# Ledger of designs, part 19: VHH binders against PH domain-containing protein DDB_G0287875

Target 1, 92 residues: PH domain-containing protein DDB_G0287875, of Dictyostelium discoideum (Social amoeba) (q1zxe2r132to223)
Amino acid sequence: SKGKSGWLLRKRPGRYDKLYSVSKADKYLRLYENEDTDNDPLYELSLENSIIELKQDLHLQLTLGNSERYIFTHESESEIVSWAQELQATMN
Key: E = the ipSAE of ESMFold2; O = the ipSAE of ESMFold2 at other seeds; V2 = 0.75 times the mean of E and O plus 0.25 times the DockQ between their complexes.

## First folded at step 17 (VHH; from n_QD with T50D; framework vhh_8k46_1)

Design s_WY50D (at its last look DockQ between E and O 0.96; V2 from the best seeds 0.88)
Fold by ESMFold2 at other seeds, look of step 17:
Structure s_WY50D (fold): chain B 92 residues (1-92), chain A 119 residues (1-119)
Amino acid sequence: as target 1 above (92 residues)
Amino acid sequence: AVQLQASGGGFVQPGGSLRLSCAASGFTFSSYQMGWFRQAPGKEREFVSDIDSSGRDIDYADSVKGRFTISRDNSKNTVYLQMNSLRAEDTATYYCARWDYRDDAFDIWGQGTQVTVSS
């Protein structure tokens, strides 16, 4: 895992929230309101025992070890594919 | 069988409080975003509140903000609606529902519980 930072769209009923997303080699996905990562993240998601699935509709489904589920996408197919690869790599 | 069972409704005076519960079975509750809706006789079903799988991200209809609080307990497979400062216009059948991301729609509905606010 080399890490990755960038915007992702998080799916909620009737909307997407744009979150600045940061993956590091520590098995966490951190989600921020904006690019100022000196602030506390809105979410700090442990990837241990998680399941990462890129669905046919190019939504990335992350199911955590505690069964919480988060659904992400991006307007760029290559970008969401890269995120799926990064999260899979950091989990391993 | 996937089921949602809402309970906790009743008769209450204006200004009173009620707490609704919605017990889930037959699916992994912790993985789903959930919502509350209501419908009064002769009116369309309306959105009340929703909550993400973690319990951290919450929306409310403007008509209930500051008076209603949604929460969930994933260890009990239950979503709640605490209703305070109740008004006559809150009188309705309250339904809980499970959200499905593919259709961006609530796909599984409970039977509902009646809330009646009257003097």
Scores: ipSAE 0.857, ipTM 0.923, lowest interface PAE 0.5, mean pLDDT 94
Fold by ESMFold2, look of step 17:
Structure s_WY50D (fold): chain B 92 residues (1-92), chain A 119 residues (1-119)
Amino acid sequence: as target 1 above (92 residues)
Amino acid sequence: AVQLQASGGGFVQPGGSLRLSCAASGFTFSSYQMGWFRQAPGKEREFVSDIDSSGRDIDYADSVKGRFTISRDNSKNTVYLQMNSLRAEDTATYYCARWDYRDDAFDIWGQGTQVTVSS
């Protein structure tokens, strides 16, 4: 895949946290506090052996190989669909 | 059966410490965000802390920040609450709970463990 970067909303109990998200050809999803990707990411998530599911409520559920689970969404339906496609493509 | 078993409560003087444990069974613990709550007699149950599935993203109630530390060990299916600098107002039954994203609510609860902080 060509990669993708942009903001995603990460679901936490009772709130969403805004994370700058970067996917590249190396099968990682990196989550940053802001657009300054020169800083270390808050998360560096390996997509190897992961499961990516876009749910009917337009939440993207990422379950990693170690069973950790992350739930994302976006205010734009087309954007969250695009992220689901990008992550699925990057995994293969 | 899905179960949460909280333990580690007891009696302690102000300024003391306790560590609570909550053992999970019957579900994929590593996939769930978890929380600690407490309820004192005559009061509503209140939020204490939560932790994401990785253990890296944590939130605390203002009243416990800097004194309590939540953590988890996914290899042991256990979430912990380290309570330091305990005060009389921390006296309560402490409950652990599992969060369900679909309802945005904690759906499975342990039976609780009593913490009593007395002068």
Scores: ipSAE 0.842, ipTM 0.916, lowest interface PAE 0.6, mean pLDDT 94
ESMFold2 (binder alone), look of step 17: mean pLDDT 85; pTM 0.841

## First folded at step 18 (VHH; framework vhh_8k46_1)

Design g_18H (from n_50D with Q33H; at its last look DockQ between E and O 0.94; V2 from the best seeds 0.83)
Fold by ESMFold2, look of step 18:
Structure g_18H (fold): chain B 92 residues (1-92), chain A 119 residues (1-119)
Amino acid sequence: as target 1 above (92 residues)
Amino acid sequence: AVQLQASGGGFVQPGGSLRLSCAASGFTFSSYHMGWFRQAPGKEREFVSDIDSSGRDIDYADSVKGRFTISRDNSKNTVYLQMNSLRAEDTATYYCARYDWRDDAFDIWGQGTQVTVSS
């Protein structure tokens, strides 16, 4: 995988939070408050031993090796599918 | 069986402190958002705080911000609520709950622990 950057919606109780998301070849998914990636990310998620599942309702479920779980979606169906493909490719 | 067991309630004077614990069993605790809620007699159950699976994404109700601290220890399958600067209005039964993202609802509830704040 060559990497991907863009906004994702992260599911929380009662709402979604918008996070600027960056995937690179180093097998991390980094989540930022905004597009200024020179700042520290809010999350630096290791994709090693993770499970990535695109659910029927177009929510992407990421379960990390430490069992932490993150639920993402996007307003664009093609974009969330593209993110699922990117993250799956990064793990391979 | 999936269970949540809240404990640590008691009687305390205004300005006092209590620490609540909620022990989880029967599911992968570290995968779930967890929450604390409270209910006083004759009132609706209300949100107090929640915390994501990592422990880093935390919300509080406005009425408890700065006084209560939620935390979790995934190695002990436990979520905590440290309550400082307690007020009479904090008197309630406190419940912990597990969040189910598919239903966007808290689906498993503990039996609760009573907190009573009075002089």
Scores: ipSAE 0.780, ipTM 0.898, lowest interface PAE 0.8, mean pLDDT 93
Fold by ESMFold2 at other seeds, look of step 18:
Structure g_18H (fold): chain B 92 residues (1-92), chain A 119 residues (1-119)
Amino acid sequence: as target 1 above (92 residues)
Amino acid sequence: AVQLQASGGGFVQPGGSLRLSCAASGFTFSSYHMGWFRQAPGKEREFVSDIDSSGRDIDYADSVKGRFTISRDNSKNTVYLQMNSLRAEDTATYYCARYDWRDDAFDIWGQGTQVTVSS
């Protein structure tokens, strides 16, 4: 089905952590410790009522309906742009 | 105004416990990583713990792992530090702070609360 999977860098104080990220046509972004998606995700983020913003410094800011905020990036500009497009498309 | 108000400090004997609270106002608390830091007399301020907006991504300084627990309640705009098995070296002023990801730095600081561990 329509979706996207791949590694994203999640910003935290003093570093980035790599998370294996999965978007499906169900309005969720699932974040895994590694590619073993048979395990439970670390996060299952509902994109309903969320705001997705690609900032000028190529950080993707995801704000959920409950106001939790997640900051992602990638070394590749085209990849982070593609993620922003995928997450916006999943919301629509 | 953006404010962080830390409380819950006091005097405690070694081996005792204290629970610190940090109440936030003037910003969307649930969107921010939050941290606890401490500063003992004659020493630089040091990291104790931080917690992401969801409460799930937590880090601790090695010196406090297993003894301190950070948590948050987004409905009350409050971050907590449960301190167990306290030691004399935990004596310090404890500060809470808000993380600004753009600068990779903590940008808003509370006034601090004194923790004194002594027989």
Scores: ipSAE 0.797, ipTM 0.900, lowest interface PAE 0.8, mean pLDDT 93
ESMFold2 (binder alone), look of step 18: mean pLDDT 84; pTM 0.835

Design g_18K (from n_50D with Q33K; at its last look DockQ between E and O 0.05; V2 from the best seeds 0.00; counts 0 for: pae E 16.9 > 2, placed apart)
Fold by ESMFold2 at other seeds, look of step 18:
Structure g_18K (fold): chain B 92 residues (1-92), chain A 119 residues (1-119)
Amino acid sequence: as target 1 above (92 residues)
Amino acid sequence: AVQLQASGGGFVQPGGSLRLSCAASGFTFSSYKMGWFRQAPGKEREFVSDIDSSGRDIDYADSVKGRFTISRDNSKNTVYLQMNSLRAEDTATYYCARYDWRDDAFDIWGQGTQVTVSS
């Protein structure tokens, strides 16, 4: 059904951050430094009132309700598409 | 240092099976797509299979589809190639390689392991 975890690259000015990403279908996206999810996440993003856009260049843009924008990518098209589907599903 | 060590090759009869392993060290293995390639003497190196960092996105060369299975164990920093229904044309040195998404290339290569399929 719902939920997904895996590595994503978050686009930053002049670099990418490798983040272990977790969705538990609770309308949050949690971004961790590594696979040890017992630690606190580096980011805990509320998907409430967010906008999720999968762009043609394989970038996933997430605009939060507070207007913060996060851009993610992955080497696999199927993986980034799957993430877009997961995040859209958890909001609904 | 960044290293890839392939192993598990050997001599096998046609129709037989082998399982190759590639142990990684010196980098965060779970962050990288990994691939298997092979090279027969006097021929160009050719793609066999690759697997993304999560283990979910897998590709095979047409010549090995349905016979070979790539897998990975991120807890052991190891990628595998299960080779079934082996044929003489599978005879080659098999190499594992790390794909660096940022460079859009396989950038680190192992020493390879020899697979020989002969009657």
Scores: ipSAE 0.000, ipTM 0.117, lowest interface PAE 14.8, mean pLDDT 85
Fold by ESMFold2, look of step 18:
Structure g_18K (fold): chain B 92 residues (1-92), chain A 119 residues (1-119)
Amino acid sequence: as target 1 above (92 residues)
Amino acid sequence: AVQLQASGGGFVQPGGSLRLSCAASGFTFSSYKMGWFRQAPGKEREFVSDIDSSGRDIDYADSVKGRFTISRDNSKNTVYLQMNSLRAEDTATYYCARYDWRDDAFDIWGQGTQVTVSS
């Protein structure tokens, strides 16, 4: 895939955190505090052996190979669908 | 029975430090994200910090970032909160909780331990 970057909402207990998210061909999803990706990411999530599911409530659930779970959404339905497609393509 | 037992609270002067512990029993502790919350009288419960099962994914509320450190010891089934540079606004009952990813919610709570920061 050509990659994707943009804002995602990460679901937390009782809130959402807005993270600038970057997917590239190296099979990592990197989550940044802001668009300045020259800074270190807050999280680097390996997509190797992960499971990616877009739920009916338009939440994107990423289960990593180590069983950690991350849940994302977006105010735009088309954007969260596009992210699901990008991450599935990156895993292949 | 699933249980969480928080301890280590007390009275401390502003600028002081405390270390809270939360001992877990009745479940596979190493498989669960754990969190700390706090509640002052008359206020709603608020998030303080959480830590994933591996210890890699750690998050803090803005109000405590840089002053509090969450950690865990999976061999002792215990999660910790090191609280430095304490302020009056940190006065609260502190609760530990287990996250249930199936429900995307914290489902098991300890009874809490009181932290009081005053001159």
Scores: ipSAE 0.000, ipTM 0.111, lowest interface PAE 16.9, mean pLDDT 86
ESMFold2 (binder alone), look of step 18: mean pLDDT 86; pTM 0.850

Design g_18L (from n_50D with Q33L; at its last look DockQ between E and O 0.98; V2 from the best seeds 0.87)
Fold by ESMFold2, look of step 18:
Structure g_18L (fold): chain B 92 residues (1-92), chain A 119 residues (1-119)
Amino acid sequence: as target 1 above (92 residues)
Amino acid sequence: AVQLQASGGGFVQPGGSLRLSCAASGFTFSSYLMGWFRQAPGKEREFVSDIDSSGRDIDYADSVKGRFTISRDNSKNTVYLQMNSLRAEDTATYYCARYDWRDDAFDIWGQGTQVTVSS
């Protein structure tokens, strides 16, 4: 994988939260409050043994090896598809 | 069967504390966002707090911020609500619930546990 950075929407009850998301092809997905990635990420998610599923409604379901689950989407179909491809690639 | 069992309610004086527990069975608890709600007599059910699958992303209703703490233990399939500085207005039946992101709604509910705050 080549890595990818950009905004994603994370599903919460009644809303989406915008997170700046970074994949560095090191089998982690890091989620930041904003684009200043010199700050500590809010989340550093290990993709080892994870399951990545792009659902028909264009929500990306990420299930980690410890069964924690995260739901993401984007207003652009091509972007969420690209994120699904990136996360699948970093696992290989 | 999918079940949620809330417990830990009781009678307490104003300013007191209670800890509620909600035990889950029949589904992968660690994959789900969980919530606490309450309903007082004559009122509609209201949101109290929720917590994501990781235990790190937490919301509270304004009326309970600073007094209530939600937490979870994924190894025990349990979500908790620590209730401090209790007030008469906190008197209600408290319910735990599982969130279904597809419907953007809480789909499985416990029976509830009664909390009564009175002198």
Scores: ipSAE 0.838, ipTM 0.918, lowest interface PAE 0.6, mean pLDDT 94
Fold by ESMFold2 at other seeds, look of step 18:
Structure g_18L (fold): chain B 92 residues (1-92), chain A 119 residues (1-119)
Amino acid sequence: as target 1 above (92 residues)
Amino acid sequence: AVQLQASGGGFVQPGGSLRLSCAASGFTFSSYLMGWFRQAPGKEREFVSDIDSSGRDIDYADSVKGRFTISRDNSKNTVYLQMNSLRAEDTATYYCARYDWRDDAFDIWGQGTQVTVSS
């Protein structure tokens, strides 16, 4: 896979928080406060042994090997589908 | 069965400290955002704090910022609330709760633990 970068919305009680998200072929999803990826990411999520599910309501559920869970979405259906495809491809 | 058991409440002087614990069982604790809420007599339940599954993403109600600290230990299936600089208005029953993102609501609640701040 080519990798992917872009904004994702992360589900929180009563809201979504915007995170700049970067996936590369190294099996990590990195989440940044903004587009300045020279800064340290807020999260470096290992995709090893993770489960990636795109739900019917177009929320992407990521469950990591340690069972931590992250819920993402996007206002664009094509964008969240593309993210699901990218993360699935990174695991392969 | 799914359970949340809050403990650590008690009587404390103004300015004192208490640490609450909430032990979870019957579900995969490490997958869930957890919250603390409180309810004083004659008042509606109010949000105190929440913490994501990783322990890194935390919110506080304005009334407790700088005084309360939420944390979790996923290896012990436990969420904590460290309460410092306690005030009379912190007197309440404190409840822990599990968040269900699909309903955007807290769906499982503990029985609570009483905190009483009084001279």
Scores: ipSAE 0.834, ipTM 0.913, lowest interface PAE 0.6, mean pLDDT 94
ESMFold2 (binder alone), look of step 18: mean pLDDT 86; pTM 0.860

Design g_18R (from p_36K with Q33R; at its last look DockQ between E and O 0.86; V2 from the best seeds 0.00; counts 0 for: pae O 4.5 > 2)
Fold by ESMFold2 at other seeds, look of step 18:
Structure g_18R (fold): chain B 92 residues (1-92), chain A 119 residues (1-119)
Amino acid sequence: as target 1 above (92 residues)
Amino acid sequence: AVQLQASGGGFVQPGGSLRLSCAASGFTFSSYRMGWFRQAPGKEREFVSDIDSSGRDIDYADSVKGRFTISRDNSKNTVYLQMNSLRAEDTATYYCARYDWKDDAFDIWGQGTQVTVSS
Protein backbone atom coordinates (compact mmCIF):
# COMPACT_ATOMS: atom_id res chain seq x y z
CA SER B 1 0.00 0.00 0.00
CA LYS B 2 1.12 3.64 -0.61
CA GLY B 3 -0.56 5.22 2.44
CA LYS B 4 -3.47 7.61 2.44
CA SER B 5 -4.64 10.66 4.27
CA GLY B 6 -7.86 12.60 4.20
CA TRP B 7 -11.07 13.38 5.98
CA LEU B 8 -13.48 10.67 7.08
CA LEU B 9 -16.88 10.91 8.75
CA ARG B 10 -17.10 8.92 12.00
CA LYS B 11 -20.57 7.74 13.00
CA ARG B 12 -22.03 8.99 16.30
CA PRO B 13 -25.57 8.79 17.64
CA GLY B 14 -27.61 11.06 15.39
CA ARG B 15 -24.60 12.64 13.66
CA TYR B 16 -21.13 12.23 12.14
CA ASP B 17 -17.89 13.84 13.24
CA LYS B 18 -15.21 14.76 10.71
CA LEU B 19 -11.75 13.36 11.52
CA TYR B 20 -8.49 13.77 9.62
CA SER B 21 -7.40 10.22 8.94
CA VAL B 22 -3.91 8.94 8.17
CA SER B 23 -2.67 5.53 7.08
CA LYS B 24 1.09 5.06 6.66
CA ALA B 25 0.92 1.37 5.69
CA ASP B 26 2.29 0.41 9.12
CA LYS B 27 -0.88 -1.45 10.26
CA TYR B 28 -2.25 1.61 12.07
CA LEU B 29 -5.05 4.06 11.36
CA ARG B 30 -4.51 7.42 13.07
CA LEU B 31 -7.36 9.87 13.53
CA TYR B 32 -6.73 13.55 14.19
CA GLU B 33 -8.89 16.48 15.22
CA ASN B 34 -7.54 18.43 12.22
CA GLU B 35 -4.80 18.39 9.58
CA ASP B 36 -2.10 19.31 12.15
CA THR B 37 -0.59 15.82 12.41
CA ASP B 38 2.33 17.10 14.51
CA ASN B 39 -0.04 16.81 17.47
CA ASP B 40 -0.88 13.44 18.98
CA PRO B 41 -3.74 11.71 17.22
CA LEU B 42 -7.08 11.46 19.00
CA TYR B 43 -7.00 7.74 18.16
CA GLU B 44 -4.25 5.35 17.13
CA LEU B 45 -5.98 2.16 16.01
CA SER B 46 -4.02 -1.06 15.54
CA LEU B 47 -5.26 -2.98 12.50
CA GLU B 48 -3.65 -6.27 13.58
CA ASN B 49 -6.30 -9.00 13.69
CA SER B 50 -8.92 -6.49 12.61
CA ILE B 51 -11.86 -7.00 10.28
CA ILE B 52 -12.49 -4.34 7.64
CA GLU B 53 -15.87 -4.40 5.91
CA LEU B 54 -17.40 -1.94 3.46
CA LYS B 55 -21.15 -2.37 3.93
CA GLN B 56 -23.84 -1.90 1.28
CA ASP B 57 -24.83 1.45 2.80
CA LEU B 58 -21.25 2.68 2.20
CA HIS B 59 -20.25 2.52 5.84
CA LEU B 60 -16.77 1.18 6.47
CA GLN B 61 -16.90 -1.00 9.58
CA LEU B 62 -13.59 -1.57 11.38
CA THR B 63 -13.62 -4.18 14.14
CA LEU B 64 -10.33 -4.29 16.04
CA GLY B 65 -8.71 -7.35 17.57
CA ASN B 66 -10.10 -6.37 20.98
CA SER B 67 -13.64 -6.21 19.47
CA GLU B 68 -13.83 -2.39 19.56
CA ARG B 69 -15.81 -1.16 16.56
CA TYR B 70 -15.43 2.04 14.52
CA ILE B 71 -17.78 3.11 11.73
CA PHE B 72 -16.74 5.50 8.97
CA THR B 73 -18.20 6.92 5.77
CA HIS B 74 -17.56 9.65 3.22
CA GLU B 75 -19.67 11.85 0.95
CA SER B 76 -17.91 10.25 -2.05
CA GLU B 77 -18.41 6.57 -2.79
CA SER B 78 -15.06 6.39 -4.60
CA GLU B 79 -13.29 7.87 -1.59
CA ILE B 80 -14.73 5.42 0.95
CA VAL B 81 -13.96 2.54 -1.43
CA SER B 82 -10.38 3.84 -1.71
CA TRP B 83 -10.09 3.92 2.10
CA ALA B 84 -11.33 0.34 2.35
CA GLN B 85 -8.70 -0.71 -0.20
CA GLU B 86 -5.93 1.19 1.63
CA LEU B 87 -6.72 -0.30 5.02
CA GLN B 88 -6.93 -3.82 3.57
CA ALA B 89 -3.61 -3.30 1.77
CA THR B 90 -1.78 -2.12 4.90
CA MET B 91 -2.70 -5.44 6.57
CA ASN B 92 -0.84 -7.36 3.85
CA ALA A 1 -29.46 -12.86 28.54
CA VAL A 2 -28.49 -9.31 27.62
CA GLN A 3 -28.76 -7.00 30.61
CA LEU A 4 -27.53 -3.74 32.08
CA GLN A 5 -27.59 -3.05 35.85
CA ALA A 6 -27.15 0.50 37.11
CA SER A 7 -26.15 1.13 40.73
CA GLY A 8 -24.51 3.69 43.01
CA GLY A 9 -27.40 6.10 43.47
CA GLY A 10 -28.32 7.61 46.80
CA PHE A 11 -29.17 10.71 48.83
CA VAL A 12 -26.75 13.62 48.85
CA GLN A 13 -26.73 17.32 49.76
CA PRO A 14 -26.22 20.00 47.11
CA GLY A 15 -22.55 20.25 46.19
CA GLY A 16 -21.99 16.57 46.91
CA SER A 17 -20.71 13.77 44.70
CA LEU A 18 -21.84 10.31 43.62
CA ARG A 19 -20.41 7.69 41.27
CA LEU A 20 -22.80 5.53 39.26
CA SER A 21 -21.87 2.15 37.78
CA CYS A 22 -23.53 0.13 35.02
CA ALA A 23 -22.54 -3.52 34.72
CA ALA A 24 -23.16 -5.24 31.39
CA SER A 25 -23.63 -8.92 30.58
CA GLY A 26 -24.68 -11.11 27.67
CA PHE A 27 -23.01 -9.15 24.84
CA THR A 28 -19.59 -7.93 23.69
CA PHE A 29 -19.46 -4.76 25.79
CA SER A 30 -16.22 -3.47 24.24
CA SER A 31 -17.90 -3.18 20.82
CA TYR A 32 -20.65 -0.75 21.88
CA ARG A 33 -21.13 2.93 22.58
CA MET A 34 -22.86 3.36 25.95
CA GLY A 35 -24.95 6.17 27.34
CA TRP A 36 -26.48 7.58 30.52
CA PHE A 37 -29.96 9.09 30.62
CA ARG A 38 -32.12 10.42 33.46
CA GLN A 39 -35.79 10.91 34.18
CA ALA A 40 -37.25 13.14 36.89
CA PRO A 41 -40.82 12.58 38.14
CA GLY A 42 -43.35 13.93 35.64
CA LYS A 43 -40.72 14.62 32.97
CA GLU A 44 -39.47 12.86 29.86
CA ARG A 45 -36.23 10.90 29.92
CA GLU A 46 -33.30 13.06 28.83
CA PHE A 47 -29.77 12.46 27.58
CA VAL A 48 -26.90 12.92 30.04
CA SER A 49 -23.76 11.53 28.40
CA ASP A 50 -22.37 8.86 26.08
CA ILE A 51 -18.99 7.28 25.41
CA ASP A 52 -17.71 5.29 22.45
CA SER A 53 -16.26 1.76 22.55
CA SER A 54 -12.70 3.09 22.98
CA GLY A 55 -13.55 5.46 25.83
CA ARG A 56 -12.17 8.45 23.90
CA ASP A 57 -15.19 9.92 22.06
CA ILE A 58 -17.43 11.48 24.70
CA ASP A 59 -20.49 13.74 24.66
CA TYR A 60 -22.34 15.53 27.48
CA ALA A 61 -25.61 17.37 27.80
CA ASP A 62 -24.96 21.09 28.33
CA SER A 63 -26.55 20.97 31.79
CA VAL A 64 -23.89 18.57 33.13
CA LYS A 65 -20.71 19.64 31.30
CA GLY A 66 -17.84 20.30 33.69
CA ARG A 67 -19.61 18.53 36.57
CA PHE A 68 -20.11 14.97 35.29
CA THR A 69 -17.49 12.61 33.86
CA ILE A 70 -18.33 9.43 31.95
CA SER A 71 -15.78 6.62 31.74
CA ARG A 72 -15.62 2.90 31.03
CA ASP A 73 -13.57 -0.16 31.92
CA ASN A 74 -13.89 -2.72 29.12
CA SER A 75 -12.12 -5.39 31.22
CA LYS A 76 -14.95 -5.16 33.78
CA ASN A 77 -17.80 -4.62 31.27
CA THR A 78 -18.73 -1.49 33.18
CA VAL A 79 -19.52 2.14 32.36
CA TYR A 80 -19.36 4.84 35.05
CA LEU A 81 -20.75 8.30 35.69
CA GLN A 82 -18.88 10.47 38.19
CA MET A 83 -21.27 13.19 39.35
CA ASN A 84 -19.75 16.22 41.10
CA SER A 85 -21.21 19.53 42.29
CA LEU A 86 -24.67 18.01 42.41
CA ARG A 87 -27.73 20.26 42.37
CA ALA A 88 -31.39 19.76 43.20
CA GLU A 89 -32.22 19.67 39.49
CA ASP A 90 -30.02 16.58 39.10
CA THR A 91 -32.56 14.58 41.14
CA ALA A 92 -33.74 11.76 38.87
CA THR A 93 -33.64 8.07 38.12
CA TYR A 94 -30.48 7.44 36.06
CA TYR A 95 -30.46 4.79 33.34
CA CYS A 96 -27.65 3.31 31.27
CA ALA A 97 -28.21 2.17 27.70
CA ARG A 98 -26.45 0.48 24.79
CA TYR A 99 -26.23 2.23 21.41
CA ASP A 100 -26.93 0.32 18.19
CA TRP A 101 -25.28 2.24 15.33
CA LYS A 102 -27.16 0.23 12.67
CA ASP A 103 -30.53 1.52 13.85
CA ASP A 104 -29.05 4.79 15.21
CA ALA A 105 -30.82 4.22 18.49
CA PHE A 106 -30.28 3.06 22.05
CA ASP A 107 -31.77 -0.44 22.05
CA ILE A 108 -31.02 -2.03 25.47
CA TRP A 109 -31.83 -0.25 28.73
CA GLY A 110 -30.85 -0.93 32.31
CA GLN A 111 -33.02 -0.65 35.38
CA GLY A 112 -32.47 2.78 36.88
CA THR A 113 -30.71 3.92 40.05
CA GLN A 114 -32.21 6.79 42.05
CA VAL A 115 -30.21 9.97 42.70
CA THR A 116 -31.77 12.44 45.16
CA VAL A 117 -30.14 15.82 45.83
CA SER A 118 -31.81 17.68 48.69
CA SER A 119 -30.87 19.94 51.59
Scores: ipSAE 0.127, ipTM 0.538, lowest interface PAE 4.5, mean pLDDT 90
Fold by ESMFold2, look of step 18:
Structure g_18R (fold): chain B 92 residues (1-92), chain A 119 residues (1-119)
Amino acid sequence: as target 1 above (92 residues)
Amino acid sequence: AVQLQASGGGFVQPGGSLRLSCAASGFTFSSYRMGWFRQAPGKEREFVSDIDSSGRDIDYADSVKGRFTISRDNSKNTVYLQMNSLRAEDTATYYCARYDWKDDAFDIWGQGTQVTVSS
């Protein structure tokens, strides 16, 4: 894959957190507080042995190899579809 | 057979400490955000704390910040609540619960464990 960067909404009880998300095609998804990626990411998620599912309600469910689960969405249907494609591509 | 079983409650004097445990079975524990709630007689159930599947994203009710610590051990399918500096107002039945993101609600509840703080 070529990589992708952009904002994603992460589901939490009663709200979404906006996280700046970065894929560098190295089988990691890094989640940042803001666009300043020189800082350490809040999360560095290994995608090895993960399951990536785009649900009918346009929520992207990421289940990591250790079974941790992350739920993302975006206001743009095309953007969340593009993220699903990127994460699937970096897995392969 | 999805179950949550809370334990570790008891009687303690003000200023004392207790550690609650909640053992999970019948579902993939490591995939779920978990929470602690409490209910005193005649009051509505109130939020105490929650913790995401990774153990890194934690929230506390204002009334317990700095005194209570939530944690989890995914290898043991268990979530914990360390309660320090206990006060009489902490007296309640404590419940653990599993978060269901699809309904944006806690959907599976354990049996409570009683915590009584009195002199």
Scores: ipSAE 0.520, ipTM 0.792, lowest interface PAE 1.8, mean pLDDT 93
ESMFold2 (binder alone), look of step 18: mean pLDDT 85; pTM 0.850

Design g_18W (from p_36K with Q33W; at its last look DockQ between E and O 0.96; V2 from the best seeds 0.80)
Fold by ESMFold2 at other seeds, look of step 18:
Structure g_18W (fold): chain B 92 residues (1-92), chain A 119 residues (1-119)
Amino acid sequence: as target 1 above (92 residues)
Amino acid sequence: AVQLQASGGGFVQPGGSLRLSCAASGFTFSSYWMGWFRQAPGKEREFVSDIDSSGRDIDYADSVKGRFTISRDNSKNTVYLQMNSLRAEDTATYYCARYDWKDDAFDIWGQGTQVTVSS
């Protein structure tokens, strides 16, 4: 993969939070409060041994090797599909 | 069987502290957001706090912010609620619950533990 950056919506009880998401093709997904990626990310998620599933309702389910689970979506179908492809590619 | 068992309630003076525990069994605990709710006599059940699978994303009801702390230990399949600076208005049965993102709802509930704050 060549990496990808952009906003994603993260599902939480009762709402979505907007996170700036960065893949650098190093088997991590980094989630930031905003586009200032020089700051520490809120999350640095290891994709090693993870499972990535794009659901029929266009939610991306990421289950990490330690079983932590994260649910993402986007207003654009093509964008969430592209994220699923990027995360699958960096995981391999 | 999927179960949540809350414990740690009791009688406490205003200004006191209690720590609630909620032990989970029968599902992959570390994959789920968990929440605490409470129900006082004559009132509807209300949100207290929730926490994501990692323990890093936390929300509180305004009425408890700064006084209550939610945490979890995925190795022990347990979520906690540390309650400090307790007030009479905190008197309620406290419930833990598991979040189901597909329905945007808490789907599995514990039986609750009673907290009574009284002089």
Scores: ipSAE 0.815, ipTM 0.908, lowest interface PAE 0.7, mean pLDDT 94
Fold by ESMFold2, look of step 18:
Structure g_18W (fold): chain B 92 residues (1-92), chain A 119 residues (1-119)
Amino acid sequence: as target 1 above (92 residues)
Amino acid sequence: AVQLQASGGGFVQPGGSLRLSCAASGFTFSSYWMGWFRQAPGKEREFVSDIDSSGRDIDYADSVKGRFTISRDNSKNTVYLQMNSLRAEDTATYYCARYDWKDDAFDIWGQGTQVTVSS
């Protein structure tokens, strides 16, 4: 894993939240309110024992080791595919 | 079977408090957004609050902001609604529900618990 950062859309009932997402190849996905990553993330998700599933509708489903589930997407197919690859790589 | 069991309703005076509980069984509770809805007789069911699988991402209807607090305990497969500063217009049957992201809809519903706010 080389790390990755960028905006992702996080699915919630009735809408998406736009979150600045950061992977530092340390087995965490951190989600920020904006690009100012010096602030604490809104979410710090441990990827250990997680399952990454890219669905046909280009939604990335992340199921954590504690069974918490997060759904992401992006307007760009290549970008969401790249995120799936990054998250899978950081787990390994 | 997949079930949601809501409880904790009752009669209370205006300004009072109640805590609702919704116990889940038959599915991986920690994987799902959960919500609370309410319906008074003759009215449409309306959104009250929802909470993500981790308990950190929370939304409220404007009418309950600052008075109601949603929370969850994934170790007990339970979602809660703390209701403070209750008003007569909060009188309704309160339902908990599980969110299905694929249909962008709440798909499994509890039977509800009655909340009555009256002098």
Scores: ipSAE 0.673, ipTM 0.840, lowest interface PAE 1.1, mean pLDDT 93
ESMFold2 (binder alone), look of step 18: mean pLDDT 84; pTM 0.837

Design g_18Y (from n_50D with Q33Y; at its last look DockQ between E and O 0.96; V2 from the best seeds 0.88)
Fold by ESMFold2 at other seeds, look of step 18:
Structure g_18Y (fold): chain B 92 residues (1-92), chain A 119 residues (1-119)
Amino acid sequence: as target 1 above (92 residues)
Amino acid sequence: AVQLQASGGGFVQPGGSLRLSCAASGFTFSSYYMGWFRQAPGKEREFVSDIDSSGRDIDYADSVKGRFTISRDNSKNTVYLQMNSLRAEDTATYYCARYDWRDDAFDIWGQGTQVTVSS
């Protein structure tokens, strides 16, 4: 609920892309090319009316209010679980 | 039923342009990566391009970069492929497909549309 920043792996056809991810109290998840968050993010994802699901295979599925879908994971199980908790808390 | 219907193929001269469309039905289109693939006679199907649900994460095969542009309109459940500077090597049946992230594979395929580039 206080925010979280860190690297996430975003699933795309045939690979994962590493994105620096920032969640803040404004209910957005911002995805950056690198840790320099003074630059514009690649994505600003509104978490309003979103659904967060941590799947059995430790992939985090984010479905936005407009039905856009994003799949994330991390090499660390505890880290992806922590992200799921953070995003769920931010939405509540 | 879940369907992808590709259209817009045809005969075109080298250097010409063509725009393909792929209309989706029977599923939540805006939730999926979509892709274009092509297959020439006697060859294996090859990747052309893909695009995420938002239209912002896009990949191209090296052979089409700078000449082809993928786009989507979620309000029309449609993905597009604008093909410019066409060459004989672009002659193929072009297929659109839906990506399934759990299997890391494209699971639903259109019937394809023929593109023929010849003098």
Scores: ipSAE 0.851, ipTM 0.918, lowest interface PAE 0.6, mean pLDDT 94
Fold by ESMFold2, look of step 18:
Structure g_18Y (fold): chain B 92 residues (1-92), chain A 119 residues (1-119)
Amino acid sequence: as target 1 above (92 residues)
Amino acid sequence: AVQLQASGGGFVQPGGSLRLSCAASGFTFSSYYMGWFRQAPGKEREFVSDIDSSGRDIDYADSVKGRFTISRDNSKNTVYLQMNSLRAEDTATYYCARYDWRDDAFDIWGQGTQVTVSS
């Protein structure tokens, strides 16, 4: 994969939070509060042994090797599909 | 069977502290947001706090912020609520619950544990 950066919506009880998401094809997904990636990410998620599932309602379910689960979406169908492809590629 | 068992309630004087525990079984605990809610007699159940699967994304109701601390230990399938600076208005049955993101609702509930704050 060539990497990918962009905003994603993360589902939490009662709302979505907007996170700046970065994949560098190093088997990590990093989630930032904003585009200033010089700061530490809010999350640095290891994709090793993870499961990526793009649901029919265009929510991306990421289940990590430690069973932590994260739900993402985007207003653009093509964008969330592209994220699913990127994350699957970086796991290989 | 999917179960949540809340414990640790009791009687305490105003200004005191209690620590609630909620033990989970029958599902992959580490995959879920968990929440604490409370219900006083004659009132609607109200939100207290929630926490994501990693323990890092936490919300509190304004009425408890700064006094209560939610935490979890995924190795023990347990979510906790540390309750400090307790007040009479904190008197309620406290429930833990599991969040289902698809329905955007808490779908599994414990039986609750009674907290009574009185002189």
Scores: ipSAE 0.845, ipTM 0.917, lowest interface PAE 0.6, mean pLDDT 94
ESMFold2 (binder alone), look of step 18: mean pLDDT 84; pTM 0.838

